# Designs tried in a protein design chat: VHH binders against Abasic site processing protein HMCES (HMCES). Part 164

Target 1, 269 residues: Abasic site processing protein HMCES (HMCES), of Homo sapiens (Human) (q96fz2)
Amino acid sequence: CGRTSCHLPRDVLTRACAYQDRRGQQRLPEWRDPDKYCPSYNKSPQSNSPVLLSRLHFEKDADSSERIIAPMRWGLVPSWFKESDPSKLQFNTTNCRSDTVMEKRSFKVPLGKGRRCVVLADGFYEWQRCQGTNQRQPYFIYFPQIKTEKSGSIGAADSPENWEKVWDNWRLLTMAGIFDCWEPPEGGDVLYSYTIITVDSCKGLSDIHHRMPAILDGEEAVSKWLDFGEVSTQEALKLIHPTENITFHAVSSVVNNSRNNTPECLAPV

## First folded at step 15 (VHH)

Design sb82 (from sb0 with H31M; framework vhh_8pnl_2)
Fold by ESMFold2-Fast, scan of step 15:
Structure sb82 (fold): chain B 269 residues (1-269), chain A 117 residues (1-117)
Amino acid sequence: as target 1 above (269 residues)
Amino acid sequence: QGQLVESGGGLVQPGGSLRLSCADAGFDFSMYDMAWYRQAPGKERELVARITYGGTTNYADSVKGRFTISRDNAKSTLYLQMNSLKPEDTAMYYCAAGLEYESYDYWGQGTRVTVSA
């Protein structure tokens, strides 16, 4: 996974993240650094994206089931990184393989500190290689959506005009992430950055790409991944696996250039 | 046909030079780490050189000072400048790209380099 859409205005995004804490109380996540949230139809690594994480990371004695929403840099900078420029990291941390997550110090250390987050997106993009041509076919991949005016899910057959109306009740894609906190050696604000855990593609996506993000399907999975106060690393990692509860449609090559940031990036073709 | 296309291989005498290229005009690899691997006859694939999205480079001890890895993101092209070539550099050279350390999602089909008198 190396490209997402997360275009909802801040208030719409916040409402889409409504949840219940451990006591069954309805809540909205509390924002940190909301001014750093930059909506876009075409988000690349190194940009900021909103993530959910436990309030206990920020407040001693907070209920670990309560959630914060914060923009974080896509591309994990380990807490032990000693150079002044994160771009000088000797390896890429945009994605983290599920099969080696406990072997890599950059991921094992923050995971041991409970630094699990849920990465939010409208959906993500993947590029299918077309045999015999120099072209790739991009696809927008997202949770099945319930239509407000009729039964069923939003699909490739729906008109582009209907897509403008679906965002009010869009079910956000919820991807398993790991984050870390890096203090610049020369001073300045703490940098919060994340990686997306990846798994082998499900059968439904295997013709598009051989890898997919680890998707947390439903509030039970999201809650267990975030609640590092009650759910151990070993138990949380059982949530990391391919999912078939996903849909997709082909999109325009406009999305190929990460500088393009318009609804055309995710509209069905 | 691979996801990345290598070129520039060939036959060269010891002490000679070659420049390998790796390109994919259909996709933006600017945020990907990229690498050159090689596989000599009867041996396993080994890392030759790596360049991160930020331009940080790393080299196998056997090629340090002789090989230079570089990238041109505007052209979506990766290069390997190979100088002072030795017979032990004879191998198939593969281009790779990925968003994870030591794991590459995209691989080329390889280009052959032969160093012989």
Scores: ipSAE 0.563, ipTM 0.779, lowest interface PAE 1.7, mean pLDDT 88

Design sb83 (from sb0 with H31L; framework vhh_8pnl_2)
Fold by ESMFold2-Fast, scan of step 15:
Structure sb83 (fold): chain B 269 residues (1-269), chain A 117 residues (1-117)
Amino acid sequence: as target 1 above (269 residues)
Amino acid sequence: QGQLVESGGGLVQPGGSLRLSCADAGFDFSLYDMAWYRQAPGKERELVARITYGGTTNYADSVKGRFTISRDNAKSTLYLQMNSLKPEDTAMYYCAAGLEYESYDYWGQGTRVTVSA
């Protein structure tokens, strides 16, 4: 996973993240640094994306089931990184493999501190290799959605008009992430940055790409991944696996250029 | 799973030079780490050189000082300049790209380099 869409206005995004805490109370996540949230149809690594994480990361004695929403840099900068410029990292941390996550210090250490987050997106993009050519076909991949009229799920064959109407009730894609906190050696604000955990593609996506993000399907999975106060690393990692509850449709090559930021990026073709 | 296209391989004499290219039309690799791997007949595939999206380079000890990896993001092309070639450099050379630590999702089908009199 190396490209997402997260275009909802902040207020709409916040409401889409409504949840219940451990005691059954309904809540909206509390924002940190809301001014750093930048909606886009075409988000690349190094940009900021909204993530959910436990309030306990920021407040001692907080209920670990309560959620904060914060923009974080895509591309994890380990807390032990000693250079001044994160681009000088010796390796890419946009994604981390589920099968080696406990073997890599950059991911094992923050995971051991409970630094689990849920990365939010409208969906993500992948590029299918076309047989016999050097061209790729981009696809937008997302949770099945309920049609505006409650008459079924929105699909690839639906008209562009139907796609314009779904955003008020859109079910956000919830991807398992790991974050870390880096203090610049020269001083300044703490940098919060994340990586998306990846797994082998499910059967439904295998013809598009052989890898997919680890998707947390449903509120139970999301709450267990976030609640590092009650759910151990070992138990949380059991949530990391491919899912078949996903759909997709082909999109225009407009999305190929990460500077293009229009609804055409995710519209069906 | 040969999604990247390598070119520039060929037959050269010891001491010669070759420039390998790896391209993918219509795809933006500017934020990907990229690498060159090689596989000699009867041996396992090994890392030759890698370059991060930020420009940090690393080389296998066997090629350090002789090979130079570089990239041109505007052309979506990765290069490997190979100088002072030795018979031991004979191999299929593969291009790779990825967004994960020590893991590459995109691989080419390879280009053959033969160093022989």
Scores: ipSAE 0.604, ipTM 0.811, lowest interface PAE 1.5, mean pLDDT 88

Design sb84 (from sb0 with H31R; framework vhh_8pnl_2)
Fold by ESMFold2-Fast, scan of step 15:
Structure sb84 (fold): chain B 269 residues (1-269), chain A 117 residues (1-117)
Amino acid sequence: as target 1 above (269 residues)
Amino acid sequence: QGQLVESGGGLVQPGGSLRLSCADAGFDFSRYDMAWYRQAPGKERELVARITYGGTTNYADSVKGRFTISRDNAKSTLYLQMNSLKPEDTAMYYCAAGLEYESYDYWGQGTRVTVSA
């Protein structure tokens, strides 16, 4: 996973994240640094994306089931990193393999601190190798959406009015992430950054790509992953596995260039 | 089984030089770590050199001072400048790219380098 779409305006995104706390109270996540949220149809590593994390990370006695939403840098910078420029890291942390997550210090340490987050996206992109050619076919991959008179399917949206209907009740993709907090040696604001955990692809995606993000399918999985106050690392890691509850469609090569940021990036071809 | 395309291999005498290229016309690898691996007949594939998206480089001890890895993100091309080649450098050379800690998901088909008198 190395390219996502997360284009919803802040208010729409916030409503899409409505949830129930442990007491059954309906809530919206509270924002940290909302001014850092930059909607885009084509988000690459090192850009900021919104993640959900437990309120307990920020308030000592908070209910661990309450959620904060915050933009974080995609590409985990370990808390122990001693240089001043994160681009000088000696390895890529855009993704974290599920099979070695407990063996790598950069990921094991923040996991031990309960630094689990849920990475939000409209969906993600993958590029299928086309046999007999050096060209790739990009696909937009996302949760199956409930078909209604209002939302319809993304494939049926052929005008701006219809696109608004698609997004009104869009089920956001929820990917398992790990984050860390890094203090620049030269001073400045604490940097929050994350990695997306990856697994072997499911059968449905195997013809597109051999790896996929670890998707948390449903509120039970999301709440258990986030709730580091009640759910241990070992229990949370049981949620990390491929899922078949996913759909996709082919998209235009416009998405190939990460600088292109238009609805054409995710529109069906 | 990746979509990267290597070129620049060939036959050279000991002490000679070659410049390998790895390109992809259809995809932006600028945010990926990239690497050159090699595999000699009957041996396992081994890391030759790697370069992060930010430009940090790392080399196998056997090639330090002789090989230079570099990248041009505007052209989506990775290079390996090989100087003072030795018979021991004879191998199929592979280009790789990835977004995971020391793991590469994208691989080329390889380009052959033969160093012989």
Scores: ipSAE 0.679, ipTM 0.841, lowest interface PAE 1.2, mean pLDDT 89

Design sb85 (from sb0 with Y32F; framework vhh_8pnl_2)
Fold by ESMFold2-Fast, scan of step 15:
Structure sb85 (fold): chain B 269 residues (1-269), chain A 117 residues (1-117)
Amino acid sequence: as target 1 above (269 residues)
Amino acid sequence: QGQLVESGGGLVQPGGSLRLSCADAGFDFSHFDMAWYRQAPGKERELVARITYGGTTNYADSVKGRFTISRDNAKSTLYLQMNSLKPEDTAMYYCAAGLEYESYDYWGQGTRVTVSA
């Protein structure tokens, strides 16, 4: 996973993240650095994306079931990194393989500190290798939406009015992430950055791509992944597996260039 | 919509040079780590050289000092400059790109390099 859409305005995104705390109280996540949120139909690594994380990461003795929403850099910079330029890292941290997460220091250390987050997106993009051709077909991949059957809620024939209404009740894709906090050695603000955990593709996506993000399907999975105060690393990792509850449709090649940021990037072809 | 496409392979005498290119038409690989792998007949595929999105390079011991990996992100092109070629360098050379440590999701079809007297 190396490209997402997260285009909702801040207030719509916040309402889409409504949740219940441990006591059953309905809540909205509290923002940190809301001005750093940059909506886009075409988010690439090294850009900021919104993530959910436990309030306990910021406030000692906070209820670990309460949630913060914060923009973080996509591409985890380990806390131990000693150079001043994150691009000097010797390997890519956009994604983290589930099968080696406990073997790689860059991921094992923050995971041991409970630094689990849920990465938010409208959906993600993948490029299918086309048999017998030198072309790739991009697809937009997302949760089935409430107003249509399991195939998804947006069709090419939908009117602009119906298209706008879909986003008001869009079910955001919730991906398992790990984050870390890096203090630049020459001073400056602490950098919060994350990686998306990846797993083998499910049967439904195997014809598009052989890998997929670890998707947390439903509020119980999201709550357990975030709640590092009550849920151990061992228990949380049981949530990391392929999921079949996903849908997709082909999109135009406009999405190929990460600088293109228009609704055409996710529109069905 | 393109795939990674290798070019620049061919037949050369020992001591010769070749420059391999790997390009994609229209897809942005600038955020990916990229690598060259090779596979000789009857042998396993092996890493030749890799370059991170930030430009950090690593080389297999067998090619250090002879090969240079580089990239041009504006052109979405990866290069491998091969000097002082040896018969042992004979192989299919593959371009790869990925967003995970030592795991590559995108691969080319390969270009053949033959080094013989």
Scores: ipSAE 0.682, ipTM 0.827, lowest interface PAE 1.1, mean pLDDT 89

Design sb86 (from sb0 with Y32H; framework vhh_8pnl_2)
Fold by ESMFold2-Fast, scan of step 15:
Structure sb86 (fold): chain B 269 residues (1-269), chain A 117 residues (1-117)
Amino acid sequence: as target 1 above (269 residues)
Amino acid sequence: QGQLVESGGGLVQPGGSLRLSCADAGFDFSHHDMAWYRQAPGKERELVARITYGGTTNYADSVKGRFTISRDNAKSTLYLQMNSLKPEDTAMYYCAAGLEYESYDYWGQGTRVTVSA
């Protein structure tokens, strides 16, 4: 996973993240640094994307089931990194393989501290290899959406009014992430950055790509992944596996250039 | 496999030079780490050189001082400048790209390098 769409306006995104805390109270996640949220149809590594994480990471004695939503840099910068420029890191941390997550210090250490987050997106993009040619077919991959009389499906949205209805009830993709906190040696604000955990692709996606993000399907899985106060690392890792509850459609090559940021990036061809 | 296209291989004498290229016009690899691997007949594939998205390079001990890896993100092209070639450098050379530590999801089909009199 190296490209996502997360284009919803902040208020729509916030409502899409409505949840219940441990006491059964309906809540919206509280924002940290909302000004750093930059919606885009074409999010690449090193940009900021919104993630959910437990309030307990920021407030001592907070209820670990309460959620914060915060923009974080995609591309985990380990807390032990000693250079001043994150681009000088000697390895890529955009994704983290589930099978070696406990063997890599960059991921094992923050995971041991409960630094689990849920990465939010409209969906993600993958490029299917076309045999007999050097061309690739991009696909937009996302949760099956609940059809209502007014919302319709993304493929049936033929006007801006219909597209607005699609996004009002959009079920966001919820991917398992690990984050860390890095203090620049020269001073300045703490940098929060994340990696997306990856697994072998499910049968439904195997013809598109052999890897997929670890998707947390449903509120029970999301709650357990986030709640580091009650759920151990060992128990949380049981949530990391492929899912078949996913759908997709082909998109145009407009998405190939990460500088293109228009609805055409995810529109069906 | 088959997503990246290698070129520049060939037959050269010991001491000769070759410049390998790896390109993909249909995808933006500017955020990927990229690498050159090689595989000689009957041997396992081995890392030759890698370059991160930020430009940090690493080389196998056997090629240090002789090979130079570089990239041009605007052209989506990876290069390997190979100098002072030895018979032991004879292999199929593959380029690779990835977003995970020491793991590559995209591979080329390879270009053959033969170093022989």
Scores: ipSAE 0.712, ipTM 0.853, lowest interface PAE 1.1, mean pLDDT 90

Design sb87 (from sb0 with Y32W; framework vhh_8pnl_2)
Fold by ESMFold2-Fast, scan of step 15:
Structure sb87 (fold): chain B 269 residues (1-269), chain A 117 residues (1-117)
Amino acid sequence: as target 1 above (269 residues)
Amino acid sequence: QGQLVESGGGLVQPGGSLRLSCADAGFDFSHWDMAWYRQAPGKERELVARITYGGTTNYADSVKGRFTISRDNAKSTLYLQMNSLKPEDTAMYYCAAGLEYESYDYWGQGTRVTVSA
């Protein structure tokens, strides 16, 4: 996973993240640094994306089931990094392989601190290699959307006009992430940055790409991944596996250039 | 099969130079780490040089000071400038791209470099 869409206005995104706490009370996640949220149809590594994480990371006595939403840099900068410029890291941390996550210091250390987050997106993009050519076909990949009587069916077969009308009730993609906190040696604000955990692709996506993000399908999985106060690292890692509960449609090559930020990036073609 | 396209290989005599390129017209690699690997006949594939999206480079001891890895992020193109070539540099050269620690998901099919008198 190396490209996402997360274009919802802040208020729409917040409502899409409505959840129930341990007592069954309906809640919205509380924002940190909301001014750093930059919606886009075409988010690349090193940009900021919204993530959910436990309130307990910020408030020592907080209920670990309560959620904060915060923009974080995509591309994990380890807390031990000693240089001034994160781009000087010797390796890429945009994604983290599930099979080696406990073997890599950059990921094992923050996992040991409970630094699990849920990365939010409308969906993600992958590029299918077309046999016999160097051209690739991009696809927008997202959760199946819930039908309503007004919309009829929502999905890959729907017209572009129908896509514009579904955003108020869009089911956000929820990907398993690990984050870390880095204090710049030159001083300044603590940098929060994350990586997306990746797994082998499911059967439904295998013709598009051989890897996929670890998707947390449903509120139970999301709650367990976030709740580092009650769920151990070993138990949380059992949630990391491919999912078949995913759909997709082909999109325009407009998405290829990460500078393009228009609805055409995710519209069906 | 490979997902990147290498070019620039060829036959050169010892002491000569070659410039390899690696590109894919259908994909933006500007945020990816990239690397050059090589495999000589009868040998295992080995890392030649790597470059992060931010430009940090690392080289195998055998090529340090002779080879230069670089990238043009606007073009999503990777280069390897090879100077003072030796017979031991004879190999198939592969480029690779990845977003994961020490793992590359995109590979080319290779370009052949032969260094002989």
Scores: ipSAE 0.640, ipTM 0.819, lowest interface PAE 1.4, mean pLDDT 89

Design sb88 (from sb0 with D33E; framework vhh_8pnl_2)
Fold by ESMFold2-Fast, scan of step 15:
Structure sb88 (fold): chain B 269 residues (1-269), chain A 117 residues (1-117)
Amino acid sequence: as target 1 above (269 residues)
Amino acid sequence: QGQLVESGGGLVQPGGSLRLSCADAGFDFSHYEMAWYRQAPGKERELVARITYGGTTNYADSVKGRFTISRDNAKSTLYLQMNSLKPEDTAMYYCAAGLEYESYDYWGQGTRVTVSA
């Protein structure tokens, strides 16, 4: 996973993240640094994306089931990184393979500190290799969505006009992430950055790409992944696996250039 | 079959130089880790050099001081400058791109480099 869409206005995004805490109280996540949230149809690594994480990371004695929403840099910078410029990191941290997560110090250390987060997106993009050519077909991949005006979920067969109406009730894609906190050696603000955990693709996506993000399907999975106060690393890692509850449609090559940021990037073709 | 296109290979005499390039005009690899691999006749494919999005480089011991990997993120193009070429450098050269540590999802079909008198 190396390209997402997260275009919802802040208020709509916040409402889409409504949840229940351990006491059964209905809540919206509380924002940290809301002004750093930048909606985009075409988000790439090194940009900021909104993530959910436990309030207990910021407040001693907070209920670990309460959630914060915060923008974080995509591309994990380990807490132990000693140079002044994160771009000088010697290795790729955009994605973290589930099969090696406990072998890599950059990921094992923050996991041991409970630094689990849920990365939010409208969906993600992947590029299918076309037979007989070196051309690729981009696809937008997302949770099945409920149609407000018609029976069934929205899909590729629906017109572009129908797509404009679904965003008010869009079910956000919830991807398992690991974050870390890096203090610049020469001073300055703490950098919060994350990586997306990846798994082998499910059967439904295997013809598009052989890897997929680890998707947390439903509030129970999301709650367990975030609640580092009650759920151990070992138990949380059991949530990391391919999911079949996903849909997709082909999109225009407009999405190929990460500088393009328009609704055409995710519109069906 | 690959999604990246290599160019710049050819026949060169020992001590000569070649510059390889790797690009895909239809896709933006600027945020990916990029690498050059090579495969000599009858041998396994081996890593030659890799470069992160930020320009941090790593080289195989056999090419250190002779080869330079670089990238132009604005053009989404990867380069390999090969100097002081030796017969042992004769191989098919492949470029690769990925977002996971030492795992590449995108590969080229290769460009041939032959070093002989």
Scores: ipSAE 0.664, ipTM 0.825, lowest interface PAE 1.3, mean pLDDT 89

Design sb89 (from sb0 with D33N; framework vhh_8pnl_2)
Fold by ESMFold2-Fast, scan of step 15:
Structure sb89 (fold): chain B 269 residues (1-269), chain A 117 residues (1-117)
Amino acid sequence: as target 1 above (269 residues)
Amino acid sequence: QGQLVESGGGLVQPGGSLRLSCADAGFDFSHYNMAWYRQAPGKERELVARITYGGTTNYADSVKGRFTISRDNAKSTLYLQMNSLKPEDTAMYYCAAGLEYESYDYWGQGTRVTVSA
């Protein structure tokens, strides 16, 4: 996973993240640095994306089931990094393999500190290799959307003229992430950055790409991943596995260039 | 639209030089780590050199001081400058790009390098 769409306006995104706390009360996540949220149909590594994390990371005695939403840099910069420029990091931290997460210091250390987050997106993009040609077919991959009596099926939602009607009730993709906090040696604001955990692709996606993000399907999985105050690292890692509850459609090559940021990036072809 | 293609391989005498190139056909790899791997006849594939999106390089001990990996993100092109070539460098050379630590999702078809007297 190395390209996502997260284009919802701030208010729509916030409502899409409505949740119930441990006491069963409906809540919206509280924003940190909301002005750093930049909606885009074509998010690449090094850009900021919104993530959910436990309020307990910021407030000593907070209820660990309450959620903050914050923009974080995609591409984890470890707390121990000694250079002044994050781009000089010697390791690619855009994705973290689930099978080696406990072997790599860059991921094991923040994971041990409970620095788990849920990375939010409309969906993600992958490029299918086409045999016999030098070209790849991009696909937009996302949760099956809940149909209403008026909205119809996923096919209707994927029609160009009906795209805009579904965003108000869009089910965001929720990917398991790990974040860390890095203090620049020259001083300045603490940098919050994240990686997306990856697993082997499910059967439904195997013809598109052999890897996929670790998707947290449903509020129970999301809650357990975020709640580092009550759920141990060992228990949380049991949530990391391929899932089949995913759908996709082919998109235009416009998405190939990360500088292109238009609805055409995710429109069905 | 998003395919890595290697070029620049060939036959050279020991002590010679070659410059390998790897380009995409229309996909932006500027945010990816990239690497050169090689596979000699009858051997397993091995890492030759890697370069991060920020330009930090790492080399296998067998090529350090002789090979230089570099990238041009504006052209979406990866290079491997190979100097002081030895018969032991004979292999198919592959370009790779990825977003996971020590794992590459995009691979080229390879370009053949033969070093013989």
Scores: ipSAE 0.363, ipTM 0.716, lowest interface PAE 3.6, mean pLDDT 88

Design sb9 (from sb0 with S103D; framework vhh_8pnl_2)
Fold by ESMFold2-Fast, scan of step 15:
Structure sb9 (fold): chain B 269 residues (1-269), chain A 117 residues (1-117)
Amino acid sequence: as target 1 above (269 residues)
Amino acid sequence: QGQLVESGGGLVQPGGSLRLSCADAGFDFSHYDMAWYRQAPGKERELVARITYGGTTNYADSVKGRFTISRDNAKSTLYLQMNSLKPEDTAMYYCAAGLEYEDYDYWGQGTRVTVSA
């Protein structure tokens, strides 16, 4: 996973993240640094994306089931990184393989601190190899959605007008992430940054790409991944596996250039 | 695996030079780490050189001082400048791209380099 869409206005995004805490109280996540949220149809690594994380990371006595939503840099900068420029890292941390996550210091250390987050997106993009050509076919991949004024899910066969109407009730993709906090040696604000955990692709996506993000399907999975006060690392990692509850449609090559940021990036072709 | 395309391989005499290129027309790889791997006849695939999205480079000990990896994100092209070539550099050379810690999901089909009198 190396490209997402997360274009919802802040208020729509916040309502899409409504949840219940451990006591059953209905809540909206509280924002940290909302001014850093930058909606886009075409989010690349090193840009900021919104993530959910436990309030207990910020307030010592908070209920660990309560959620904060905060923009974080995509591309985990380990807390131990000694140089002043994150681009000088010796390795890419955009994604983290599930099978080696406990073997890599950059990921094992923040996991030990409970630094689990849920990465939010409208969906993500993957590029399918085309037979006998140097071209790739991009696909937009997302949770099944309920059609506006119709039964069933929104799909590629629906008109662009119907696609414009679905965003108010869009079910956000919820991906398992690990974050860390890095203090620049030259001073300045603490940098919060994350990686997306990846797994082998599910059967439904295997013809598009051989890897996929670890998707947390439903509120129980999301809650357990976030709640580092009650759920151990070992228990949380049981949530990391391929999922079949996903859909997709082909999109225009406009999305190939990460500088393009228009609805055409995710529109069905 | 991916549709990366290597070029620039060929036959050279010991002490010669070659410049390999790896391109994907229209694919934005500027956020990817890129690498050159090689596989000699009867041997396992080995890392030759790596360049991160930020430009940090690493080289196998056997090629340090002789090979230079570089990238041009505007052209979506990765390069390997190979100088002072030796017979033991004979191999199929592959480019790779990835977004994971020392793992690469996109690979080319390879370009052959033969260093022989």
Scores: ipSAE 0.699, ipTM 0.846, lowest interface PAE 1.2, mean pLDDT 89

